# Designs tried in a protein design chat: VHH binders against PRELI domain-containing protein 2 (PRELID2). Part 21

Target 1, 189 residues: PRELI domain-containing protein 2 (PRELID2), of Homo sapiens (Human) (q8n945)
Amino acid sequence: MGVSVDVHQVYKYPFEQVVASFLRKYPNPMDKNVISVKIMEEKRDESTGVIYRKRIAICQNVVPEILRKSLSTLVILCWKKVSILKVPNIQLEEESWLNPRERNMAIRSHCLTWTQYASMKEESVFRESMENPNWTEFIQRGRISITGVGFLNCVLETFASTFLRQGAQKGIRIMEMLLKEQCGAPLAE
Key: E = the ipSAE of ESMFold2; O = the ipSAE of OpenDDE; V2 = 0.75 times the mean of E and O plus 0.25 times the DockQ between their complexes.

## First folded at step 9 (VHH; framework vhh_ozoralizumab_d1)

Design GA21V (from G2A with Y117V; at its last look DockQ between E and O 0.01; V2 from the best seeds 0.00; counts 0 for: pae E 3.5 > 2, placed apart)
Fold by ESMFold2, look of step 9:
Structure GA21V (fold): chain B 189 residues (1-189), chain A 128 residues (1-128)
Amino acid sequence: as target 1 above (189 residues)
Amino acid sequence: EVQLVESGGGLVQPGGSLRLSCAASGFTFSSYNMYWVRQAPGKGLEWVSEISYSGSSTKYPDSVKGRFTISRDNAKNTLYLQMNSLRPEDTAVYYCARETPEYWFALLEGSEPYFDVRGQGTLVTVSS
């Protein structure tokens, strides 16, 4: 069980600009909800030039506020009954593989908080478009699986599925806005 | 241990030329992008030039473009900077640096570039 959301987008901007905008957006140390970001490991593969980075982010737990603002009575009742979701902070782990020579990047993230009850994972890939080297392909898959709260699993997964889909579309709009502001109009074909 | 040894600096008059060298050891030189940076008296580090690991791509800021040429000899583990049409504003200690994960992530994140300076540098003084 669980739900997943897939995104495929082509941004009409070069690889470095798109990745920079994404990193500013998530995980963004300038975001008010991000308390701290710690680099756990950075290393470079000498044969390929691929750079690996692992980070841990500590964020304010906004899940209770998001659930409280739901219009669904069942979601509100679920949030009131599951006290373990009310921890003050959550931890996210991010791994990235940057390949400067091939101009691509893969990013994996997952939540370290609530692992007895939930699996929250995201995978993102950026690469130069084969159609235009000034354009960037973006492919993302998010997955949420909630298992440890019994009959409330379906309620929380349904809400999370809706939130993921809406968040993915909002994320694309934010990315386009950041790219226009930082880099100007999209490059022509 | 990674070592970078700069040489070739000296005193020249405005309009003159110098060629700097950077001898590299302790790592696979041909696998790394390389940079020249400089530090003028009382100032911070300034990026001066970049060359890709293979030597196929070079980059310069506008302040030195057309006057400075970066090159590398991967067989000799040596990086070079040819400086022509020197100006008093070019007076600085010049350092070479290799790429690091910190450099790439700083560049992508839009923050100030990080340069891993290892050597003592070589002083270039341009004055009448």
Scores: ipSAE 0.279, ipTM 0.669, lowest interface PAE 3.5, mean pLDDT 80
Fold by OpenDDE, look of step 9:
Structure GA21V (fold): chain B 189 residues (1-189), chain A 128 residues (1-128)
Amino acid sequence: as target 1 above (189 residues)
Amino acid sequence: EVQLVESGGGLVQPGGSLRLSCAASGFTFSSYNMYWVRQAPGKGLEWVSEISYSGSSTKYPDSVKGRFTISRDNAKNTLYLQMNSLRPEDTAVYYCARETPEYWFALLEGSEPYFDVRGQGTLVTVSS
């Protein structure tokens, strides 16, 4: 059974500034786990103006460290038996569709690592806010399903849910800091 | 678990009024834009109304503009739809829906509006 995590954030900055910050988000000293980000593909649709971008991010596998802190000894012991999960790095693929005309951007991300054991997908959207045209809303849904680990599936799903939520919050904090640094104080209501 | 529960539907004569309610739970209601959508018999899903997370902004299609009013009480986690001057064409199952990324992806792909997070709906029948 899959776990879903929903996130909503309002950035009190114009869409263009938010998108610019997002595209420069990594690498960042605030998140040293992101080792590298490479653009694999970029194309622009001339009719719609939509800019498609595919990126691969390499991240440090921090799962073992987090599990050590949060799980019982028994779970940790079981985890140690699954050597394939002890990879040093994980890879994430991100596809984005930026529509500058409509001032929205859709993002789809998924994990390329451990696909035989887990499916992790995130869908996100940046869009102009209905509340203020100079604000940008961010909505995200992360989904994770753990398969192939037997009795640990439920435990790992719970962990994954927490991980997704924390990751999303961290991402938001980074964005807020970048925006403040680059654009100054947020726009008042 | 995310839940949306619609109520208030029923049979009404043309020109009549109904007020629909939607009780939300399982997520931070005040953080999300909310929608009313409807599905008439033999038709696809139609967007009926949108309200911002704070309730300060609303949008309507021309088909219901001036007749329907969307509102929300964030303290009660409740969404409302006041429907006035009802017409036979308004006959449909009405759903409360939350904004999701899937909606935007559907738009991007040129597909029909998609609302993954919605209730079971409430039937509104407008008939003489």
Scores: ipSAE 0.770, ipTM 0.895, lowest interface PAE 0.6, mean pLDDT 91
ESMFold2 (binder alone), look of step 9: mean pLDDT 80; pTM 0.794

Design GAafdi (from G2A with Y114A Y117I; at its last look DockQ between E and O 0.94; V2 from the best seeds 0.71)
Fold by OpenDDE, look of step 9:
Structure GAafdi (fold): chain B 189 residues (1-189), chain A 128 residues (1-128)
Amino acid sequence: as target 1 above (189 residues)
Amino acid sequence: EVQLVESGGGLVQPGGSLRLSCAASGFTFSSYNMYWVRQAPGKGLEWVSEISYSGSSTKYPDSVKGRFTISRDNAKNTLYLQMNSLRPEDTAVYYCARETPEYWFALLEGSEPAFDIRGQGTLVTVSS
């Protein structure tokens, strides 16, 4: 059984500025959990102008700490027996397709860590807003499926859902901050 | 849980009118662009209308432009489709849907458009 989280955000900044901020988003002092981001591949389609980029992000595994705060002692004890908590870092792969001509960017992310226990996938799109060409809309769908941990699957899925939502919100806040710092005040309606 | 419930369909004569409604729940309705899509018998899904999250902007394909009007009431979490000058070709099951990244990925991959359909739809039959 999978959990999905949907996000919609409007950045009152032009597409190019939003994309630039996104690409420079990490590393960031506001999110110290992101240790590194490496570009693994970059290609440009000459016919369409689409820029494909593959990146790997290494993040500190904060799951154990969060679980300790949010779950019952019994659940924590059970979880401690699972080797998954012993991983210091998690790896995320991100693929992006930037179309500067059409002013949109599609992003697909998935977790490379814990694939035997969980599947995490996010799909996102930046695009020009229908309401204002100088605004950028961001839509995201995250999906998490927990498998292989038996009776804890449901509990962990709930936790994962919350985690995804909070992560998305944090990401939005970081973006807003970066945009303000780099581009100044948002564009008025 | 995200829910979308369509209503208002029925049998009408050519040239007639119908107003469809979509009741939304389980998400922040006012934050999402919304769509009407339809599926005619033996055909694929067809986009028929789009409205921005605030309702200030709308888009239509040429097939329904000038005849259909999409609107929304964010306070009531309801999406509407006013259909005028109905034609037999408009016969279909109509669905409301949220904008999702899947739609854009489908475009990127050259596949059929994907819409986040949650409801059972409402049948519109235009026949003399």
Scores: ipSAE 0.709, ipTM 0.865, lowest interface PAE 0.7, mean pLDDT 90
Fold by ESMFold2, look of step 9:
Structure GAafdi (fold): chain B 189 residues (1-189), chain A 128 residues (1-128)
Amino acid sequence: as target 1 above (189 residues)
Amino acid sequence: EVQLVESGGGLVQPGGSLRLSCAASGFTFSSYNMYWVRQAPGKGLEWVSEISYSGSSTKYPDSVKGRFTISRDNAKNTLYLQMNSLRPEDTAVYYCARETPEYWFALLEGSEPAFDIRGQGTLVTVSS
């Protein structure tokens, strides 16, 4: 079953600039949790111009620290019972399909860590805005399910969804900073 | 919990008019592009309208262009479909849906378009 986290954002910058900033997003001084990003595969479809790439990100596992500082007794008890959550790093796989001709980009990511106990998957799209061709719409759906903690699964899924929502907000702030640095002030109507 | 609740369907005569409503809750309605889709008995889903998050841009397929009007009231978290000059071929269950990544990934994978349908829909029957 699990829980979903949904995000929508309008960046007031053209698609090409938003994609360029997205591709530079990590490593970033504002998000020290991302240790490394490595491109594993890249292919171009000559007939459509679509660029596929796959990359692996290695991130610091901040879940133990966040759970330890929680004031929720139930969350603290879940943390103490599930030692597998104490791994030092998290690995994420990201696949992307960039279509420069149609001005959209689809991105799919999932966690390679904890697969025996949890599933975390995100799907995202950047596209030219319906309202302004110089703006870019970003939509994202994250899904989290936890199967290895018994009756506590729902509590951990709720906590994880809050954590992911906060992470999405941080990612948006990083994108806005990179866009302002690279492109100047946002384009208004 | 994301909810979309369709209403306003019913029986109308050919040439008649009907206004559908979709009440949204559990998400920031004003942030999302929205769709109306329909399913005729025994058939697949058909896209019938799209509206941007502020309501300033709309799109329609040729089959309904000039007869249907999509609109939204972001203060009331409500999506509307005004249907005029109704035909028997418009008979279907009508659903509202929001734009999500699943639509784009279905297109990428060559499968049928996926829509984020959350309600039971509202039945529109156009018959004498």
Scores: ipSAE 0.567, ipTM 0.813, lowest interface PAE 1.6, mean pLDDT 82
ESMFold2 (binder alone), look of step 9: mean pLDDT 80; pTM 0.796

Design GS31Y (from GA21S with S31Y; at its last look DockQ between E and O 0.73; V2 from the best seeds 0.00; counts 0 for: unsure alone 64.8 < 65, grease 25.1 > 24.2, SAP .724 > .668)
Fold by ESMFold2, look of step 9:
Order: structure tokens, then C-alpha cells, then sequence
Structure GS31Y (fold): chain B 189 residues (1-189), chain A 128 residues (1-128)
């Protein structure tokens, strides 16, 4: 059933500004692992105003380098045995549902690469803060389940959870940079 | 590992009071909005109260507003529900839950709201 990584952040900026920054997040010079992002589909529900978007991101595959730099013998042995991990790029699918009326946005992403061996899924929500309508709360849950590598499944899941935590922190730093660039200092309560 | 442990339930007469507690561990409690939810016999989960991560904002459905008070102590990693003027229809197993993305995706899909209730809950029975 895998491992989960949970993230929470309060951006002290209004929902509309945070969403605008999220939509500009890729490509970004601070995250050179993301090579390109392409919008595949966009739909608007006229009755609710909800905007659906599907995007495909192509990212540099850093997994082989991370595995080789690991001090764990099991992780290194897994890298040597699983050649599928050596593809040059990873494709991620992102779906988003933006609700301007209720001031929330739900985002679901998953890896299109390695689906025979792994389920890598991330679900995120931005919404107006309960505490301050000029702030935005962000919650995220990443899940990794690896089933196609036999006895090494748990080792790879643990290593991948570290990768997810690091990626989430990098994403937060990019968001803070974009918000400061566009909007200046955070709004106080 | 995330753990939520509910306590404080019991048998009470109509009009009585109970104070529920939820001990949280395995995550940074002060970062998350929290819920109390309940499940009456043969029913699905029903939202009963919500409190923001700092405790400064609370929400209640009309059915319990004025009778129930949610609170939290972030130093003790504990969530509370003070229940006053209890009625037979309040009989249920009460769970605490942390806000997660699944709640929002359930709303998008038109299904019942999802609550990440991890504990066994605490039974509240209101009966004469």
C-alpha cells in the first residue's frame, strides 16, 4: 500500500495571487528538473465556473543519480537490477480543478512513466484560509506504491518518499519566490 | 505514522453533557485544520465541527450550533469537543479527522464528503 508524504503550507497571499503563481510555476529557472509543460485540455463548467485543465510535464529523470549516490547497499543493488529506471525523462500528468467562486483549487498528478512497477500520485489543494481571507492554505498528500520489484519494494518506497519531501520543499520555495516577485511582502493577519 | 485516538464518550441522559478528546501524534498537529465527525447506526459519516490550525476559527452545522464547541490545545496535540444539551439524535460514534485533499476531491466527484478518520472513535449514547 506504499508510503505517504503529507505537506501543509500557509501562503500569506490571497487565493487569486497564489493560483496565478502556481500556474506560472513551470518552467522555472529554480527547478531545472522540469523540462517542459504543455496544456493538453481545458474545460469550463458554465454552471459552477469550475475550470478544468490537464497538463503534461516532462522532467529530467534524476532517480538513477540519487540511487547511485545512496549509501544503502540495497538501493544501489536495486539500481543495478532495474534498467527501466534509467530512462532519460519522466512524464507527469497534472489535472486541476479551479473553482473561482468558492476560492479553492484541487490538483491531482501522477507519473505516466513506470506504471507497470509503480503508482506515484500526488493530490493537492489550495483554498482560502479559514483564519484570514487574504491567505491561502495549501495541503498536499503524495503516495508511492511500488509493486513490480519484488523484495525491494519497501526500500524503493522509502527512498522515493525522501524524494517527494524534497520536491515538495522545492515547490514551496519556487512559490514563495514567484509570490515575492509579483506581490511583494506577505500580507499579515 | 499518523495516529488519532478518541476518548470521552459514554452513556448520558438527554440534556446532559460530555467532553470528547482526541490525542494526535505522528504529524505536526498545529499545521492542520481538524474535524469532528460522527457516524450514527446505519448512516454515513456526518460533519459535526471544524477548527482551523491555530484554533482561531470554527464552523458548525445548524444541527449542533450553540450546543457543541470545538477547541484545540496545540501544545498538548489534543483536539476537544464539548457537547452540551445532548439529544437522542446525537447518538453516534464520534471520530476526529485531519483535513486532507481527499475531502475536496470527494466534493468534486459529487460523492459523500471524505473524512480521514484514523481511530476507532468514541461512542456517545444519549438515552433515557
Amino acid sequence: as target 1 above (189 residues)
Amino acid sequence: EVQLVESGGGLVQPGGSLRLSCAASGFTFSYYNMYWVRQAPGKGLEWVSEISYSGSSTKYPDSVKGRFTISRDNAKNTLYLQMNSLRPEDTAVYYCARETPEYWFALLEGSEPYFDSRGQGTLVTVSS
Scores: ipSAE 0.553, ipTM 0.807, lowest interface PAE 1.9, mean pLDDT 81
Fold by OpenDDE, look of step 9:
Structure GS31Y (fold): chain B 189 residues (1-189), chain A 128 residues (1-128)
Amino acid sequence: as target 1 above (189 residues)
Amino acid sequence: EVQLVESGGGLVQPGGSLRLSCAASGFTFSYYNMYWVRQAPGKGLEWVSEISYSGSSTKYPDSVKGRFTISRDNAKNTLYLQMNSLRPEDTAVYYCARETPEYWFALLEGSEPYFDSRGQGTLVTVSS
């Protein structure tokens, strides 16, 4: 069974500003693990105005280092036998559908690396807030399932859940900083 | 596991009132906008109310506006629907549902809104 992580954030900035910051989020000195982001495809639907974008992100594999710090010696020893830790980089694919007319954007992302051992998927939405039209809500659901390492699956899922959560929080912090730098102070309630 | 459990339904006369409750568990309740939807016999799913994650904003269709009131208690992980001035056409099974990213994807794909998490519902019958 997979683990799910929910994230919710309200950016007190208009939708257009939030989306612009999101699309320029990487590379960023605040997250050196993201090595590169490449746009693979971009299409616009003329009837709906929806903009589809596919991107590939290359990230440094920091899992081995984190595991060494957080797990017991026994788990580390077992994990050393898994070739999955030997890859230098991981690849993430992101698809986004931006609807500027409706002021919403849907995003799907998944890991292209380690697919034989794990499934990691995220679905997220940016949307204009019901509470304030000048605010933007961000909702994300991350799912991770570890299937390829036997008795360590549960342990690694727990670790992965924590990792995903921390990653999401880091992303939010980066976004907040970018927005502040680019747009100034957030809009008041 | 995500769970939504509706209660409070029953038989009521036209002009009567009912209060529905929905107990939520298995997710962070305060992160999500919540909905009430209903399904009348032989009809499709109908949206009847929406409330923001904080409870500060609400929306209603014209069919229930002025008669129904949605509210929430985030500390209790509970959603409510106060129904006043009930009419025979309000007869339906009522469900609570949460907004998820999947809902938005469905909209983008031109499909009907999909609620991945709804309970078993509670039956409301309005009859003389």
Scores: ipSAE 0.617, ipTM 0.808, lowest interface PAE 0.7, mean pLDDT 87
ESMFold2 (binder alone), look of step 9: mean pLDDT 78; pTM 0.773

## First folded at step 10 (VHH; framework vhh_ozoralizumab_d1)

Design GA21Q (from G2A with Y117Q; at its last look DockQ between E and O 0.93; V2 from the best seeds 0.00; counts 0 for: unsure alone 62.4 < 65)
Fold by OpenDDE, look of step 10:
Structure GA21Q (fold): chain B 189 residues (1-189), chain A 128 residues (1-128)
Amino acid sequence: as target 1 above (189 residues)
Amino acid sequence: EVQLVESGGGLVQPGGSLRLSCAASGFTFSSYNMYWVRQAPGKGLEWVSEISYSGSSTKYPDSVKGRFTISRDNAKNTLYLQMNSLRPEDTAVYYCARETPEYWFALLEGSEPYFDQRGQGTLVTVSS
């Protein structure tokens, strides 16, 4: 069973500013769950100018807390039996392909933790807006595939959907804050 | 769930015109750039038009530029494709498609354009 969440956002800032903010997004006081971000690899293609970057993010496992707030006592008790919730941290790998010439950036992220139980993947793109060259459009698709059959599947799907959506929204809020702080007010039409 | 339903296809003579419609539901239509794509028999998917989320900007490949016009009514969650001066080579199944990250990754990887969020399509046949 899989859940997919799609997001579209327009940042009224030039592509270069948006990308810069994205790359510096973490660590951030607005998201204390992100413990660390490390660049593992960086390469530049001389022919295309594309910059490839691989990063690993370590995040606190907040799933148990979220579940406690949203689920009934019975569900929580059942969930406690699932060992997946006992890991303190999760790891996220991010790959990005930045094309300065074409003013676009593709991003692929996936969770390295819990791979035996679930697959979490996100694909995103930043690109210059068709409506305004000084604006940047962001599109994202997050997917969670849950491995396993059980009575909790529906609950897990709902949770997964909410998690993806909330995560995306939080990311957007952080970006907007960073852009405002660094670049000032957004550009008008 | 994202739903896209194309309509308006049919048989037309060379030089004729058709207007396609796409009814969208299951997502905030006005927030997304939209595409018309087509697949001719034995060929891969080809994009034939793009329109921005507000409808203020459009793009066309050379193959249809000057003949096709994409438009949208965000209040009605509907996408349109006006096709004029139709040619036999325009014969294809036409799909309405929403922009997705997979499209860009396909480009990055040097593969054919990929549109997974599309409807069942509507057949356009241009023949004398």
Scores: ipSAE 0.725, ipTM 0.880, lowest interface PAE 0.7, mean pLDDT 89
Fold by ESMFold2, look of step 10:
Parts: C-alpha cells; sequence; structure tokens
Structure GA21Q (fold): chain B 189 residues (1-189), chain A 128 residues (1-128)
C-alpha cells in the first residue's frame, strides 16, 4: 500500500505572521531544491474573504542522489534498476485556500511528475491554536505510494517516507527562521 | 501503525453514566487534537467532543454540553469521555478520532467530515 507521514507543529506566532512567512517560503535561499514557484491562478471571494491560489513549483530531483548516497545495499540495487527515477526535475501543483476571517489556511499539493508510477500528495492546514490565539497550529499529512515497479515498491516507499519526513523538518526550520527574522522572539505562553 | 481502541460502552438506563476510554498507539498522541464522534443506527457521524493536544482546551456541541466531559492523559496515551445524564438519543457507536487535514478538506468540499484514523468503536445503548 502507500506510506503516510504526519506532522504537527505549533508556531508561537499569530496566524497572520505565520501565513506571511509561509508565502515567502518559496522560493527560499535555504531550500536549494526548489528551483521556481509560479502563481497560475488566484481568486478572491469577496463575500467570505477566502483567497484561492494555484501554484506550480519546479524542484530539483534529488531522489537519485539520495539513493546513491544511502550506502544500503538493497537501496543501491533498487536505484540501479529503476531508471524512471532519473528525470531531471519534479513538478508539484499546490492549491491553497486562505481564510483570513476564520484564521485558517488549507493547502493541498500533488506531484505532476511520475504519475504513471507514483502518487505523491500532501495536505496541510494552518489554524489559530485552540490553546492560545497568538499561536498557530500546523498539521500536515504527506502520502506516497509507488506502483508499477514490482518488488521494489516497498523499498522505494520506505526510502521516500524518510525523504518526506526530512523535508517536513527542513520546512519547519525555514518557517521558524523566517518568523524570527520577521517578528523576533516567539510569543510566550 | 496507528491504532485507536475504544472501550467502556454498554447498556445503561436513562439518567445513567458511562466512562469511555480510547487507547492510542503508533503515533505521538500528545501532538494531536482528538475527537469523540458517534454514529446512531442509520445516521451519519456526529461530533460530540474535541480536546486540544495538551488537554487545556475543550469544545462540545449544545446537544451534550454540560453532560459529557472529554479528557486525556498524555502520559498513558489515553483519551476519555465521561458521559452523564444519558438519554435514549445518546445511543450510538462511539469512536475516538485523531484530527487530520482530511477533516478540513471535507468541510471545504462540502462533504460530511471524515476521520480516516478512527477506532472500531464501542457501542453505548441507553434504554430501559
Amino acid sequence: as target 1 above (189 residues)
Amino acid sequence: EVQLVESGGGLVQPGGSLRLSCAASGFTFSSYNMYWVRQAPGKGLEWVSEISYSGSSTKYPDSVKGRFTISRDNAKNTLYLQMNSLRPEDTAVYYCARETPEYWFALLEGSEPYFDQRGQGTLVTVSS
């Protein structure tokens, strides 16, 4: 089957500041793997204030490099047998619904590359914290499943889950850096 | 593997009390907001309580407010629902559930909320 990675983070900053930092996150000089991000569509609902955006991100394909450097014999053998992983870059589609009045933002993304062999989807929510209105909760679920490569599906899914987890942690570090630069020290309890 | 195991259901007379438990494993329990939801025979899911990840904030719909109390013990990875003053209309299968992004997207898309990580449930029957 597929693999899911779940993330929860509390940013000790108000929703508006966290969203502002998120919108500056791509492209970010700290994430060398993101080549470009382009807004394809933007709609504003005047009655609710909800802002919809669709973006396309182009990212460097680091999967072959990660597999090559793992030093695991099984992972190395899988990498050598799966040439479809050697495309030069990966395209991701991102949709977002920002609700400033309710102080939440939903984000959905999926991979446009490898659709014949893999499904890669990520859903995220930023929302005002139930515990402190000056804090923002972030929840995220990444899903990846690989089909069409036979016995290697499980191995590649396991390795991809590690990559997804590391990418989420890197994204959190970037967000915290941007928030500190924008707003200074996190708000106290 | 995420596991949620509900227990504590049973047959009780109107006006009675029950305490439900939900044992959680396979994830960092203390990081997630948790819900109790219920499903009466032939009906959809109804939200009955929510508790924040640390346990400091709780929410209830009017139908159960003042009668039900949600709590959690993050050291034991356990969620609880104390149900008092039970009524026949409280008869349902009760589930604990973890908050996920899918809940928010169900609301955005106009569909009924779905909790894809919920237990098998525990039946509560309130009758004479």
Scores: ipSAE 0.496, ipTM 0.770, lowest interface PAE 1.9, mean pLDDT 81
ESMFold2 (binder alone), look of step 10: mean pLDDT 77; pTM 0.769

Design GE15T (from GA21E with S111T; at its last look DockQ between E and O 0.92; V2 from the best seeds 0.00; counts 0 for: unsure alone 64.7 < 65)
Fold by OpenDDE, look of step 10:
Structure GE15T (fold): chain B 189 residues (1-189), chain A 128 residues (1-128)
Amino acid sequence: as target 1 above (189 residues)
Amino acid sequence: EVQLVESGGGLVQPGGSLRLSCAASGFTFSSYNMYWVRQAPGKGLEWVSEISYSGSSTKYPDSVKGRFTISRDNAKNTLYLQMNSLRPEDTAVYYCARETPEYWFALLEGTEPYFDERGQGTLVTVSS
């Protein structure tokens, strides 16, 4: 069973500014759950100019807290029996391919934690907007596949969907805040 | 669930015209760039048109530029493709497709264009 969430956002800022903000997005006081981000690898293709970057992010596991707020007592009791949710931190790996020449960037992220129970993957793209060369479009697809079989599958799917959506929205809010702080007001049409 | 339903295909003579439609549902149509793609017999998917989310901007490959026109009605959640001066080489199944990250990854990897969010397609046959 899998959940997929799609997001589309337009940042009314030039591609270079949006990318710069994205790459500096964490750590951020707006998201205290991100404990650390480390660059593991960086390469530049001399022929294409594409810049590849691999990063690992360590995040506090907030799933238990979210579930506690949204689920009934009975579900919470059942959930406590699920060991997968007891890890204090989760690790996310992010790969990005930045093409400055073409003014686009592709990003692939996946969770390195809980791989035995679930697969979480996100694919995103920043690109120059067709509407305005000084704007940047962002598209994202997040997927969570739950491999565990049980009575909680439905609940977990609902949670997963909400989690992906909220995460995406939070990310967008952070980006907007950073852009405003760093670059000022958005560019008008 | 994303649904795209193409219509308007058929048999037409060379030099003729067709207008394709795509009914979209299951997502905020006005928020996404949309594509028309086609697959000719024995060939891979070919991009034939792109339109911005607002409809203000369009792009075409050289193969159809000047002959095809993409448009959209966001109020009706409908995408259109006006095809004029049709040629035998335009014979294909035409698909309406939503922009997805997979397209860009395919581009990055140097593979054929990939559109996972498309309908069942509508067949256009150009023949004398």
Scores: ipSAE 0.763, ipTM 0.895, lowest interface PAE 0.6, mean pLDDT 90
Fold by ESMFold2, look of step 10:
Structure GE15T (fold): chain B 189 residues (1-189), chain A 128 residues (1-128)
Amino acid sequence: as target 1 above (189 residues)
Amino acid sequence: EVQLVESGGGLVQPGGSLRLSCAASGFTFSSYNMYWVRQAPGKGLEWVSEISYSGSSTKYPDSVKGRFTISRDNAKNTLYLQMNSLRPEDTAVYYCARETPEYWFALLEGTEPYFDERGQGTLVTVSS
């Protein structure tokens, strides 16, 4: 079984500014959970100008702390029964395709941690807005399924879905703050 | 749970008109760019029209421009396609779809996009 989360956001800043802020987002002072980011591969397609990057991010695993502070009996029981959630760090693989000519960027990521128990994948796109060339649209779809825990799979997937939504909202807030700090007030036109 | 339900298809003579509707639920309709796509007998999916999230911007391929008009009513969560001057070549099953990352990755990978949240479609037949 699995769950998916969809996000849409319009940033009222040009594509180039949004991408620059996104690429600087990790590491940043607003997200203490990101420990390191390493570029594993970078290639430029000379015919199209598309820039491909593969990165590995190492993040602090905050799942145990979030579960421990939960008021929900189901969340507390899941935390006590699923010791695999207690690893100190998680690893994410990110691939991106930046197209400066067409002014879009596609990003695909998945979790390298827990792969024998869970599948976690996220796909995102930044593109020039259809409504205003000085604005950038962001769309994202995250998917998670947990397969190795039996009847608790649905409970853990529901918790993970909530966490993914909250993480997406935090990511949007960080982006808006970085854009405001570096580029000034949002553009209306 | 995302649902898209197309309606308004039927049999029409060349030169005729039809209006298609798409009822959307399970997501914030007013936040997403929307498409109409079609699949003619024995062919793959073809993009037919695109409309921005507020409805202020639209796009059409040359095969359809000037004959088809996409519109949306965000208060009713409904997408429309007005089809005029219909030709036998317009015969197809018509689907509505929302913009998703999968569409963009299909373009990058050179593959046909899959719309996993589309409805059953609505059949348009243009025949004398």
Scores: ipSAE 0.584, ipTM 0.825, lowest interface PAE 1.6, mean pLDDT 81
ESMFold2 (binder alone), look of step 10: mean pLDDT 78; pTM 0.781

